# VHH binders against o75319: the designs that were tried, part 119

Target 1, 181 residues: o75319
Amino acid sequence: GNHIPERWKDYLPVGQRMPGTRFIAFKVPLQKSFEKKLAPEECFSPLDLFNKIREQNEELGLIIDLTYTQRYYKPEDLPETVPYLKIFTVGHQVPDDETIFKFKHAVNGFLKENKDNDKLIGVHCTHGLNRTGYLICRYLIDVEGVRPDDAIELFNRCRGHCLERQNYIEDLQNGPIRKNW
Below, E stands for the ipSAE of ESMFold2; O stands for the ipSAE of OpenDDE; V2 stands for 0.75 times the mean of E and O plus 0.25 times the DockQ between their complexes.

## First folded at step 8 (VHH)

Design l12 (framework vhh_4orz_3; at its last look DockQ between E and O 0.01; V2 from the best seeds 0.00; counts 0 for: pae E 12.7 > 2, placed apart)
Fold by OpenDDE, look of step 8:
Structure l12 (fold): chain B 181 residues (1-181), chain A 120 residues (1-120)
Amino acid sequence: as target 1 above (181 residues)
Amino acid sequence: EVQLVESGGGLVQAGGSLRLFCAASGFTFSSYAMAWLRQAPGKRREWVALITSGGRTDYADSVKDRFTISRDNAKNTVSLQMNSLKPEDTAIYFCAAREYPYIGTKYDYWGQGTQVTVSS
């Protein structure tokens, strides 16, 4: 159905660009069918996403959707000029190595093909926090060599919310480096 | 040569069940997400179900809790168990395969489709 995800209203719709990166995190936009269950100020559609990104004087070059469902919005709701990538990612558990690799590969591919611009990689799960934060931080740690605490702090600051799941935090801080190729 | 061959379609009464099969060949099956889509007369093709290479599943709201998608990598097959069928489920059902990265809505390979008709 079109029930609003739990606690979805509690999170800022869109974070800020992570300095030094091409990442921006946001919560899942909801298609029009959800609007009847939301106050006007709570609405956050695919259109709203792009408007908010523009307000930050940024442009999305890729959307990575980590949600485990397709019920929130359709790729057709996005501009044709912005590629949409779905990586089904189970919530509450640390993403498996395959998921991590897919994410890294997608990011690296994007960066390789977008050297001539400054477009952003928009990443979201349901709340745009835990799964999103983990994978972004995992990339920064494994690929860019950022210290775990620095990556986490950077993400939290830019998203406007802190990673909540201890298993994610623990894995980022103390877990092994994952495959990059 | 890549092939996706659907089977199991037919005529069934409302409330009945069908199980569709798709046999795949010519590509590394285990590396692909498999999906079922359907197209009813006069309607656009719509996504029904998906199973990732890792076995994660997703369903359209219209079929959730009634349909179950599964795969057998040893046999290179994907199945769709359809229970509690409704007349609205009448359509040509297509098997499709998509390799990572899953960008956009296009699938790499398609079957020819199998007709499912649910009578009132």
Scores: ipSAE 0.011, ipTM 0.255, lowest interface PAE 8.4, mean pLDDT 93
Fold by ESMFold2, look of step 8:
Structure l12 (fold): chain B 181 residues (1-181), chain A 120 residues (1-120)
Amino acid sequence: as target 1 above (181 residues)
Amino acid sequence: EVQLVESGGGLVQAGGSLRLFCAASGFTFSSYAMAWLRQAPGKRREWVALITSGGRTDYADSVKDRFTISRDNAKNTVSLQMNSLKPEDTAIYFCAAREYPYIGTKYDYWGQGTQVTVSS
């Protein structure tokens, strides 16, 4: 079955571009098979994602999918050829060093390859909040030297929802700086 | 009044080395990423190297392993060590600064450039 993820309806589909960065965060788009369980106004498909990004006068250059499952949509459901990367990220736990490294490597590679344009890195987990917020903030802190509280405040404001999981927040604020950049 | 002032350019033989410097003033230097770009005669300006506010470096493939960017936040300076220079490195080299964190190829502040000429 295609059960709607718990509390998925409670989150704004797409955030705003984070100023001074190439990031935009969103909740997982759901392929059409999920729409039987959604009111029309609740739908958020891969096509809807691209339409909403275009409405912001932005363009995606990479999608990083942090979900630990493949059931929500497939890359072939994307309406155009945009680079897509799945990084299986276990929920509820602070991501391990391998996951953080993969994320940093993907972002750094994107920035190098896209230095002559202004395309965005779209990042999502299931809700586009806790895992997504953690890895974006971890990148900003470790690689760009942003203060933890500033990174968190920027993410929360642009996503439109605050990071919720205390273990993620505590690790960002008080945990060790990861030297894997 | 923001200023970026480059120095250290000149004429050098192929295979030689030069070190460029950029002195910055009028903004919070430690919060900005710094970059070097270059423009050869008749060519589009191209990115050469970047150093983030946190010290991470990145390089264009054409200069990787030959050039080294570094910064000194205490002196508000950025430098570019250029080794094993080739005639293709001949260009005006520009120091540039951008809002932290990084976004795109657009830079907030530019220097006037310093000429580097590599003779064969």
Scores: ipSAE 0.000, ipTM 0.195, lowest interface PAE 12.7, mean pLDDT 87
ESMFold2 (binder alone), look of step 8: mean pLDDT 89; pTM 0.907

Design l13 (framework vhh_4orz_3; at its last look DockQ between E and O 0.83; V2 from the best seeds 0.00; counts 0 for: pae E 4.3 > 2)
Fold by OpenDDE, look of step 8:
Structure l13 (fold): chain B 181 residues (1-181), chain A 120 residues (1-120)
Amino acid sequence: as target 1 above (181 residues)
Amino acid sequence: EVQLVESGGGLVQAGGSLRLFCAASGFTFSSYAMAWLRQAPGKRREWVALITSGGRTDYADSVKDRFTISRDNAKNTVSLQMNSLKPEDTAIYFCAAREYPYLSTKYDYWGQGTQVTVSS
């Protein structure tokens, strides 16, 4: 249950806020039980997540968890003031329309309810890269009408890592727009 | 320095056509959604049309099927083709820019506006 995800150590724990948006991407934080298998400098817990966000002079207002497991950390490990949303998202394949819609709906709901603040939407999968990047870019493309290449470039720059999955990139660049409501 | 400069306004008879232009400078034009808004005398400013950075267009119901917004990224310009003009279309028309058109209610940059007058 406490196996470190493959290549998890290779990715920056937290990206930067995407300018003009309220999105920030990060890799999955790991609960305390995983620390035994990590060097101190490799550890990244839910607490560490919030500390790193604070160091950026930001505040999380929502966490969207896209992992397809619940073994990494518990919602109880998060502050009570930060809502947690789980959207089970299968890895390596383009998210289906339902998943995309759930993500969009969650983002839109948050924005509607948080008009009076500048809190961030934290999004993560295992590495906080492919699934995370796809759904964020999908939102920017479908909802904000951003050019696919611009969305991808922005995400990559802010995350500090580039989307790796060609099927995700291809769908973003050439795939159809998905419904927003 | 950021600038948005409108042109093309004037006097036209009802049923006529006008084409407005907005020339942009001082920012990365291709990364921004561009919009046209208008303000009639004694009325609040209202949104007219929008074109996203990706080229998607949206229109107010009052101008739908009559107005067409377009952009030329090579020239840093946005235009508004106005057909079948009505006296109710009389207003000062403003060009505005916003990077993400639906994430914020505020525009980042504004032009000074151009007068459009439609006579009956």
Scores: ipSAE 0.685, ipTM 0.869, lowest interface PAE 0.7, mean pLDDT 95
Fold by ESMFold2, look of step 8:
Structure l13 (fold): chain B 181 residues (1-181), chain A 120 residues (1-120)
Amino acid sequence: as target 1 above (181 residues)
Amino acid sequence: EVQLVESGGGLVQAGGSLRLFCAASGFTFSSYAMAWLRQAPGKRREWVALITSGGRTDYADSVKDRFTISRDNAKNTVSLQMNSLKPEDTAIYFCAAREYPYLSTKYDYWGQGTQVTVSS
């Protein structure tokens, strides 16, 4: 069915651009069929996503969808000018090395293709928080060499919500050194 | 007002050593990756070494194992220890800053440069 994801209403739809990076995080947009169970002010569709990004004077150049399901919206609901990439990411577990590698590769590819513009990488899971925050922070730590606590603070502030899963936070702070490429 | 001020350059014989310093002010130094670049006469400016905000280092192949970059966040300084110097290391050396080595497309801040001349 068209169940609203648990606690989805409790999260801000879209965060702020993380300064100095190309990242912006948001919760999963929901296609119109879900709106039967939402008050008007609770709606957050693919169209609403793009309107909110434009209101920030930003433009998306890639959407990375980390959900393990395809029921929330279809890529065809997005403008054709914005590439879409699904990286199936299991929830509640620290993402495995294959998933982390795919995310790092996607970001690296985007940066090479978009070195002459300032477009953003939009990243979401269901709530735009735990899996999203983990992978963005993992990239900042492993590739950009940012301190774990600095990466986490930046993500939390820009998303407008703090990372919740302690196993993710612990892995970011104290987890193994990982190869990037 | 941002400043990057290099020092420690000079004239040395081949095989010798020098240590360059860069003093930073006017920005949140601990949040920035710091780099050394150099420009020899008639050549393009080239990257030499970098150190990320978290302390990870990387080097150009031509200086690997001879040069060491380090930073002191308490003093807002970055340094470059240069050993086993060769005549081809002769250049003006610049300190530069950007927040992220790969996410940033350009350096935000540059120093004025300090001359290193390696004779013989």
Scores: ipSAE 0.416, ipTM 0.763, lowest interface PAE 2.5, mean pLDDT 92
ESMFold2 (binder alone), look of step 8: mean pLDDT 87; pTM 0.876
ESMFold2, look of step 10: ipSAE 0.232; ipTM 0.664
ESMFold2 (binder alone), look of step 10: mean pLDDT 87; pTM 0.877
OpenDDE, look of step 10: ipSAE 0.308; ipTM 0.705

Design l14 (framework vhh_4orz_3; at its last look DockQ between E and O 0.01; V2 from the best seeds 0.00; counts 0 for: pae O 13.4 > 2, placed apart)
Fold by ESMFold2, look of step 8:
Structure l14 (fold): chain B 181 residues (1-181), chain A 120 residues (1-120)
Amino acid sequence: as target 1 above (181 residues)
Amino acid sequence: EVQLVESGGGLVQAGGSLRLFCAASGFTFSSYAMAWLRQAPGKRREWVALITSGGRTDYADSVKDRFTISRDNAKNTVSLQMNSLKPEDTAIYFCAAREYPYLGDKYDYWGQGTQVTVSS
């Protein structure tokens, strides 16, 4: 059924724009059918996402969905003006090089096409934390040359929650730089 | 030929203020994000502030609320107002340009830099 993802209620719905980047992270929005299992203040729908982004004086130009399922919401629940991209990302393990490359390719393509505006790339997995934080930080490290600890600190502060998976943290801090092409 | 020319550097006492300027030519200034970076002796070059072609600004945590970046697309200039200066702000300050926002130090065009020295 329409079970609320484990621990989903424990996370802030939407983070803050990461300064000096085009990224904003959030947890997966849940379509209306989930709301019967939620208190009103716990609800976070696709509409709520866009309202919260607008409250920050920001605008989304791309949503990258890292989940393996479509059960939480459908792309048709999003405004037609916002491109949506699914990158299936296996949880629990450091994403493979193909997944990392797909993420980098999507971000670089967005930046080239959006050089004359300030729209944001919204990135989420289920909780908007571990897979999301890993791929954003991997991009900042490999493509922008940010130090691993600086990338992690920036993500944690702007998301409002710290990365939790130790294998992700260790790979970011001590693992190899990945190919950008 | 692309040129970025910084000016306005100098010696200032801690707690003081200084305003840097960067004059740009040879590219479509209004379509570029502009940034200030700095390099202290023996340290890596670090990003300080960014202003997008649309006017959004971002700052490194170490300068937030003390520095203000601004641009004038009619005059092809970008400036950095630096208030409440500290000795650790001592560095060569570089103006840089890129077509889209960029955290870090990979830019398409660079100035030669201007020295800022903050005495205690």
Scores: ipSAE 0.085, ipTM 0.545, lowest interface PAE 6.4, mean pLDDT 89
Fold by OpenDDE, look of step 8:
Structure l14 (fold): chain B 181 residues (1-181), chain A 120 residues (1-120)
Amino acid sequence: as target 1 above (181 residues)
Amino acid sequence: EVQLVESGGGLVQAGGSLRLFCAASGFTFSSYAMAWLRQAPGKRREWVALITSGGRTDYADSVKDRFTISRDNAKNTVSLQMNSLKPEDTAIYFCAAREYPYLGDKYDYWGQGTQVTVSS
C-alpha cells in the first residue's frame, strides 16, 4: 500500500553530513504513488533526495535502507551508480548483533573501496532518526572510538532531530561494545 | 558443494494452494537470508518473498497476505506457502540465498527452480 508512515511529515527530509564522517541521514523517500496523498511541499521522492544532496554539494556513494518493507520505493528508482543495501531492521527495538555487524561490515566495505573519493553513505529508516541514529552512533562508538554522548550529539545536530527512543540512547551510552568482525 | 533444491511445484486450480520447499546444503544456512523469486514466461524474474537469517520477512505486494515464507534452520529448509493462487502466479519459482537481504540483484546461491502452474 501507499499509506504515509505515521509522523513522516514531521521530520526534515535530509540531514547534513556528519563532520568527520561519511554519513548522512534522511527519512525514507517515497515513490510517486504516494504523492497523491501529499502536498507538493511535503513530497520527498528518490529524485528529491538526490537533488537535496546535490544542493549540499555532496554526492551519495551508498544507500543503506533500514526499513522493514519494500513498499516505499524501489532500488530501480535510484541511479545505477549508487549501490543500494537493504538491512531489515525492526523498529523500536535495539538492533541485534547481526544487524549491527551487517551495518558495520557494509560501512567498512564502502570506506575501503571509496578511499579515493568523498562520497557519502546515506542511511535511512522510516524517519531517518532512531534506527538510523542508533546504527550510525553504534558504528562511531564501536569502530571509531567516539564517546557515546559525542556521537549522539553529533548525529542529532546533523540530522536536525534528536534520537527519541530511550532504549536506543541507553544502549549507546551504557550498552556493551559490539564485535567489529 | 552448495546446493539449493526446490520441490512442491505442480499444477493447481485457481484459488488453490501449494507449498514449496527448498533444501539447502553446503553453506552455513542459518547465516543467510533466503528468498523466493519467480519468472513467468516472457517476463523478467521478480522477487516474491524474503526471510532474513533472523526470521524477518517481507513480501512483494502482489503476493502479500497470500504467501508465507518460513524457514527451519535445523533442517536447512525454507518454505513458501502459497494460498489463493491465481493464474498470474504461474511461473518457475526459484530458491535463492544471500548474506544480505538486498544487495543489488544478485544472490549468492540459486536453485534450479520448480514449475508452478495455476489454471483458471
Scores: ipSAE 0.000, ipTM 0.217, lowest interface PAE 13.4, mean pLDDT 92
ESMFold2 (binder alone), look of step 8: mean pLDDT 87; pTM 0.880

Design l15 (framework vhh_4orz_3; at its last look DockQ between E and O 0.01; V2 from the best seeds 0.00; counts 0 for: pae E 13.4 > 2, placed apart)
Fold by ESMFold2, look of step 8:
Structure l15 (fold): chain B 181 residues (1-181), chain A 120 residues (1-120)
Amino acid sequence: as target 1 above (181 residues)
Amino acid sequence: EVQLVESGGGLVQAGGSLRLFCAASGFTFSSYAMAWLRQAPGKRREWVAFITSGGRTDYADSVKDRFTISRDNAKNTVSLQMNSLKPEDTAIYFCAAREYPYLGTKYDYWGQGTQVTVSS
């Protein structure tokens, strides 16, 4: 079905590039079939995503989709020049080590292959906030050595919304550093 | 001056209940998220429960279904209802506040704590 995700309208569509990183976060774009249930100003399609990124003078080089479903849009709705990767990420709980590893591996691979440009990694879950923020921050903490509070503050500011799930925040701040294998 | 004053702690038998209160003054309470944290002897302080200025709640896994955080913005209080208490819940419980919506995650203000002791 084409039901609008709960609370999806409450979130800004696209954040800003996180300075000093290659990340930008956004909520899930919704294909045309969802637009019957949206006012024009509420629409945020795959095309709208790319227009908003271009308006920021940025370019996407990879989209990492963290949702557990394929109903919101199809990868074929994206320009064929932009790689797409789905990492099924369970909501409501801290992602497991396998999920974290897959995310780190994807980011590291992207950085290696894109060392000669400044293209961005776009990351989204349903709302572009909790799962997205967790994995981006986990990467910055574990791989880049960023302090947990600094990673969280940077994400919140650039996304335009604060991480909401305290279990994620607690794991980032006080949980173990995950190994980078 | 900002003050957070906890009360309601004490000795209780396993399986029992307690209700903690935190009275706040010296800041705009309705603009702050509130939390309860606890510290058992020899352990790091751990988060227990969180409530936003708008009333949305989150809980640590170890206390879900047993503890309930709530707030009263008219009285500048936050409370923690603790049911089905276990000896493992024995700790000093702290009330803490941070501005919300706030882009950081550290707490701005802390209470002095109240002791909860759960005996078998």
Scores: ipSAE 0.000, ipTM 0.230, lowest interface PAE 13.4, mean pLDDT 87
Fold by OpenDDE, look of step 8:
Structure l15 (fold): chain B 181 residues (1-181), chain A 120 residues (1-120)
Amino acid sequence: as target 1 above (181 residues)
Amino acid sequence: EVQLVESGGGLVQAGGSLRLFCAASGFTFSSYAMAWLRQAPGKRREWVAFITSGGRTDYADSVKDRFTISRDNAKNTVSLQMNSLKPEDTAIYFCAAREYPYLGTKYDYWGQGTQVTVSS
């Protein structure tokens, strides 16, 4: 139950705010029970997440968790002021239309409720890269009308790592637009 | 009117099994994630298991490999098979529904709960 996800250590813990958006991507924070298996400099807890966000002079307004398990951390590990949304998302495969719609709906709801602030939507999967990048890009493409290559480039640059899964990239570049309602 | 009605609770000996059922009505069942939660005496309500509208499942560590959640969209039911029950599983078990798989402790709809008692 407390094994470190494969290659988790290889990824930057937190990306940068995507300019022109309210998105920030990060890898999954790990609760205290995982620390025994990590060097101090490798640790990345929910607390560390918020500290790093603060260091960027940003504030999280929502966390969307795309992981397919609950074992990494608990919502109770987060400040009460930051809502937590879980969207179970299977790895390695392109998210289904239902998942995409849920993500879009959550984002749109947040934006409607947070018009008067500049709080960020924090999105993560295990590595905060492939599933996270796909759904963020899918939103930008389908809802904001961003060119697929521009969305991908923007995400990659801000996350500090490039989308790795060819099926995700291909779907973003050449796949159909998904419904927004 | 939205209704969630639990059944199947009762008294069982440690090591025994129970199967809980929840019958749902008044909403589009197939579009909702369903969950079981439980509340033991003197403790906070805790999540036990989820099943998404798409059939994806997850479990609390305390019940993993012992409990199985399933749903029947044709019957608008969700079930919880509980095996290898322990005294610490004693609680009121609640069926709950939400549009999204997980959002803190908030749920859209709740059942009244069913008592599960596991004796040592």
Scores: ipSAE 0.000, ipTM 0.245, lowest interface PAE 12.3, mean pLDDT 92
ESMFold2 (binder alone), look of step 8: mean pLDDT 85; pTM 0.869

Design l16 (framework vhh_4orz_3; at its last look DockQ between E and O 0.58; V2 from the best seeds 0.00; counts 0 for: pae E 9.5 > 2)
Fold by ESMFold2, look of step 8:
Structure l16 (fold): chain B 181 residues (1-181), chain A 120 residues (1-120)
Amino acid sequence: as target 1 above (181 residues)
Amino acid sequence: EVQLVESGGGLVQAGGSLRLFCAASGFTFSSYAMAWLRQAPGKRREWVALITSGGRTDYADSVKDRFTISRDNAKNTVSLQMNSLKPEDTAIYFCAAREYPWLGTKYDYWGQGTQVTVSS
């Protein structure tokens, strides 16, 4: 069925652009079949996503979907001009090195191809918080050399919600720098 | 107004040491990567060393193992310890700042430079 993900209603649909970066985070958009179980003000469809991005005077140039499923929306629901990439990311545990590498590779490829514009990389998991926040912060720490606490604070502020999973927070703060090769 | 002010340059004999300092103001220093670049007479400016906001360092091959970059976020300073100096190190040394080394395209802020002269 079309069960609304646990606690999905409790999170802001889309965050703000993280200043100085190309990242914006959001919760998973839900296709129209879910709307029967939502009040009008609770709806957040793929169309709603793009409207909210436009309201911020921004434009998406890539969507990275970290979920394991396509039940929430279909890539065909997105404008053909916006590339879509799914990176299956296991929940509940710190993502493995292969997943981290795939994420870094996608970001670096985007930056190379989009050096002459200011389009954003949209990243989401189910809630747009724990897996999303971990991988964005891991990139900032490993690739950009940002201090762990600064990366976490930036993400939390711009998403509008704090990272919740302690094992992710601990790994970001105290874990090793991941080699990119 | 943003300022980067270099100091500590001077004349030194080959094999000697100098420590350069760069004092920063007018921006959130702890959020920036800091770098040293240099320009010798008649040559183009070249990169020397970089320290990220998180403290990771990187060096040009020509100075590796002789120069050490460091930062003090409490004092808003970055320094360059230069050991085993050679005449080829003679140049004007510039301090520069950028927020993210790989997400940005150019340095946002530059100092006016300090002269280092290494004599035989």
Scores: ipSAE 0.006, ipTM 0.348, lowest interface PAE 9.5, mean pLDDT 88
Fold by OpenDDE, look of step 8:
Structure l16 (fold): chain B 181 residues (1-181), chain A 120 residues (1-120)
Amino acid sequence: as target 1 above (181 residues)
Amino acid sequence: EVQLVESGGGLVQAGGSLRLFCAASGFTFSSYAMAWLRQAPGKRREWVALITSGGRTDYADSVKDRFTISRDNAKNTVSLQMNSLKPEDTAIYFCAAREYPWLGTKYDYWGQGTQVTVSS
C-alpha cells in the first residue's frame, strides 16, 4: 500500500498559481507511511503541501484529487477548513464527459462561493501533470474560451513541467468543446 | 511597438449599418482576447463586445443581436459589424486587447478610437 508511484520523484512538488486564475497544480502528497522509502528531501506530505503553498503567500481553498486510488493520503490529513473533493480519474486516457463535467462543476461552485477571497483550487493527480493539466486546460478552453495552445503553454509554464500525453494534447487542441452545464 | 488602429467609423442614419475594423501589430495577436468599447459624450466608457483568443464572443445587453464581433488572426484584425444602429450608439469606439479574458476590466493595449455618429 505504500509503494512510491513510478517517476513521482521526478516532478516538482508544487507548481505556481496560474496568473489570473485560482488554479495551482501539484503532485500527490504522500502520507507518513511512505516516508520510510524516501530521502528527507524527497518527502512531500500533506503538511508539506500546505507549507509550500504558504511560502508562495497563497492559501488553498479546495483540493481536487484526481487520482484513481485512496492509498496516498487521507482527507483527515488535511485541515478541516479546506474541503476535499475526490474525482476518480483513470490515468492515460482522456477523461470522459462526466469527469470533465464534474470538474467544471466543482470549480464553478467554488468560484461562486469564494468570491470574497483569493483562495486557490489545488488540483492533483499522481504527478500533477497529465490528468491535472488536461482538466485545467479543458476548463480554460471550454469555460474561458482560451485558445488551446495558450492554455497548454500557461499550464506547462506554471507547473514547471510539460504535458506529456499526446492523446491529451491532441484532444485539447482538436477535440470538441464539452458541455459546461 | 504595439499598435491598435481603428477604422470604419462615420456618420450613418438610424437603422443603418457600419462595420468597424481594428488592425493590430506589435504583439502576438492570436493569443489575446480583443474587445470593443465605446464612450459617448459626457458618459463613461462602456464595454461593447469581446472575442476571446479561442473565438468565443460576448456582448453588452444594449448591443446584443445587433452587433457582431469577429476576428481574423491571419490579418491581425478584429471587426465589429453594427446593424440597426440607434442614436444612442453614437460614441467613440475603441479597440482593446487583453491577454487573459478572465481578468476583469483592464486591457493591456488600446487604440485611439474612431467616431461613430448615428443621426435620427
Scores: ipSAE 0.625, ipTM 0.837, lowest interface PAE 0.7, mean pLDDT 95
ESMFold2 (binder alone), look of step 8: mean pLDDT 86; pTM 0.873

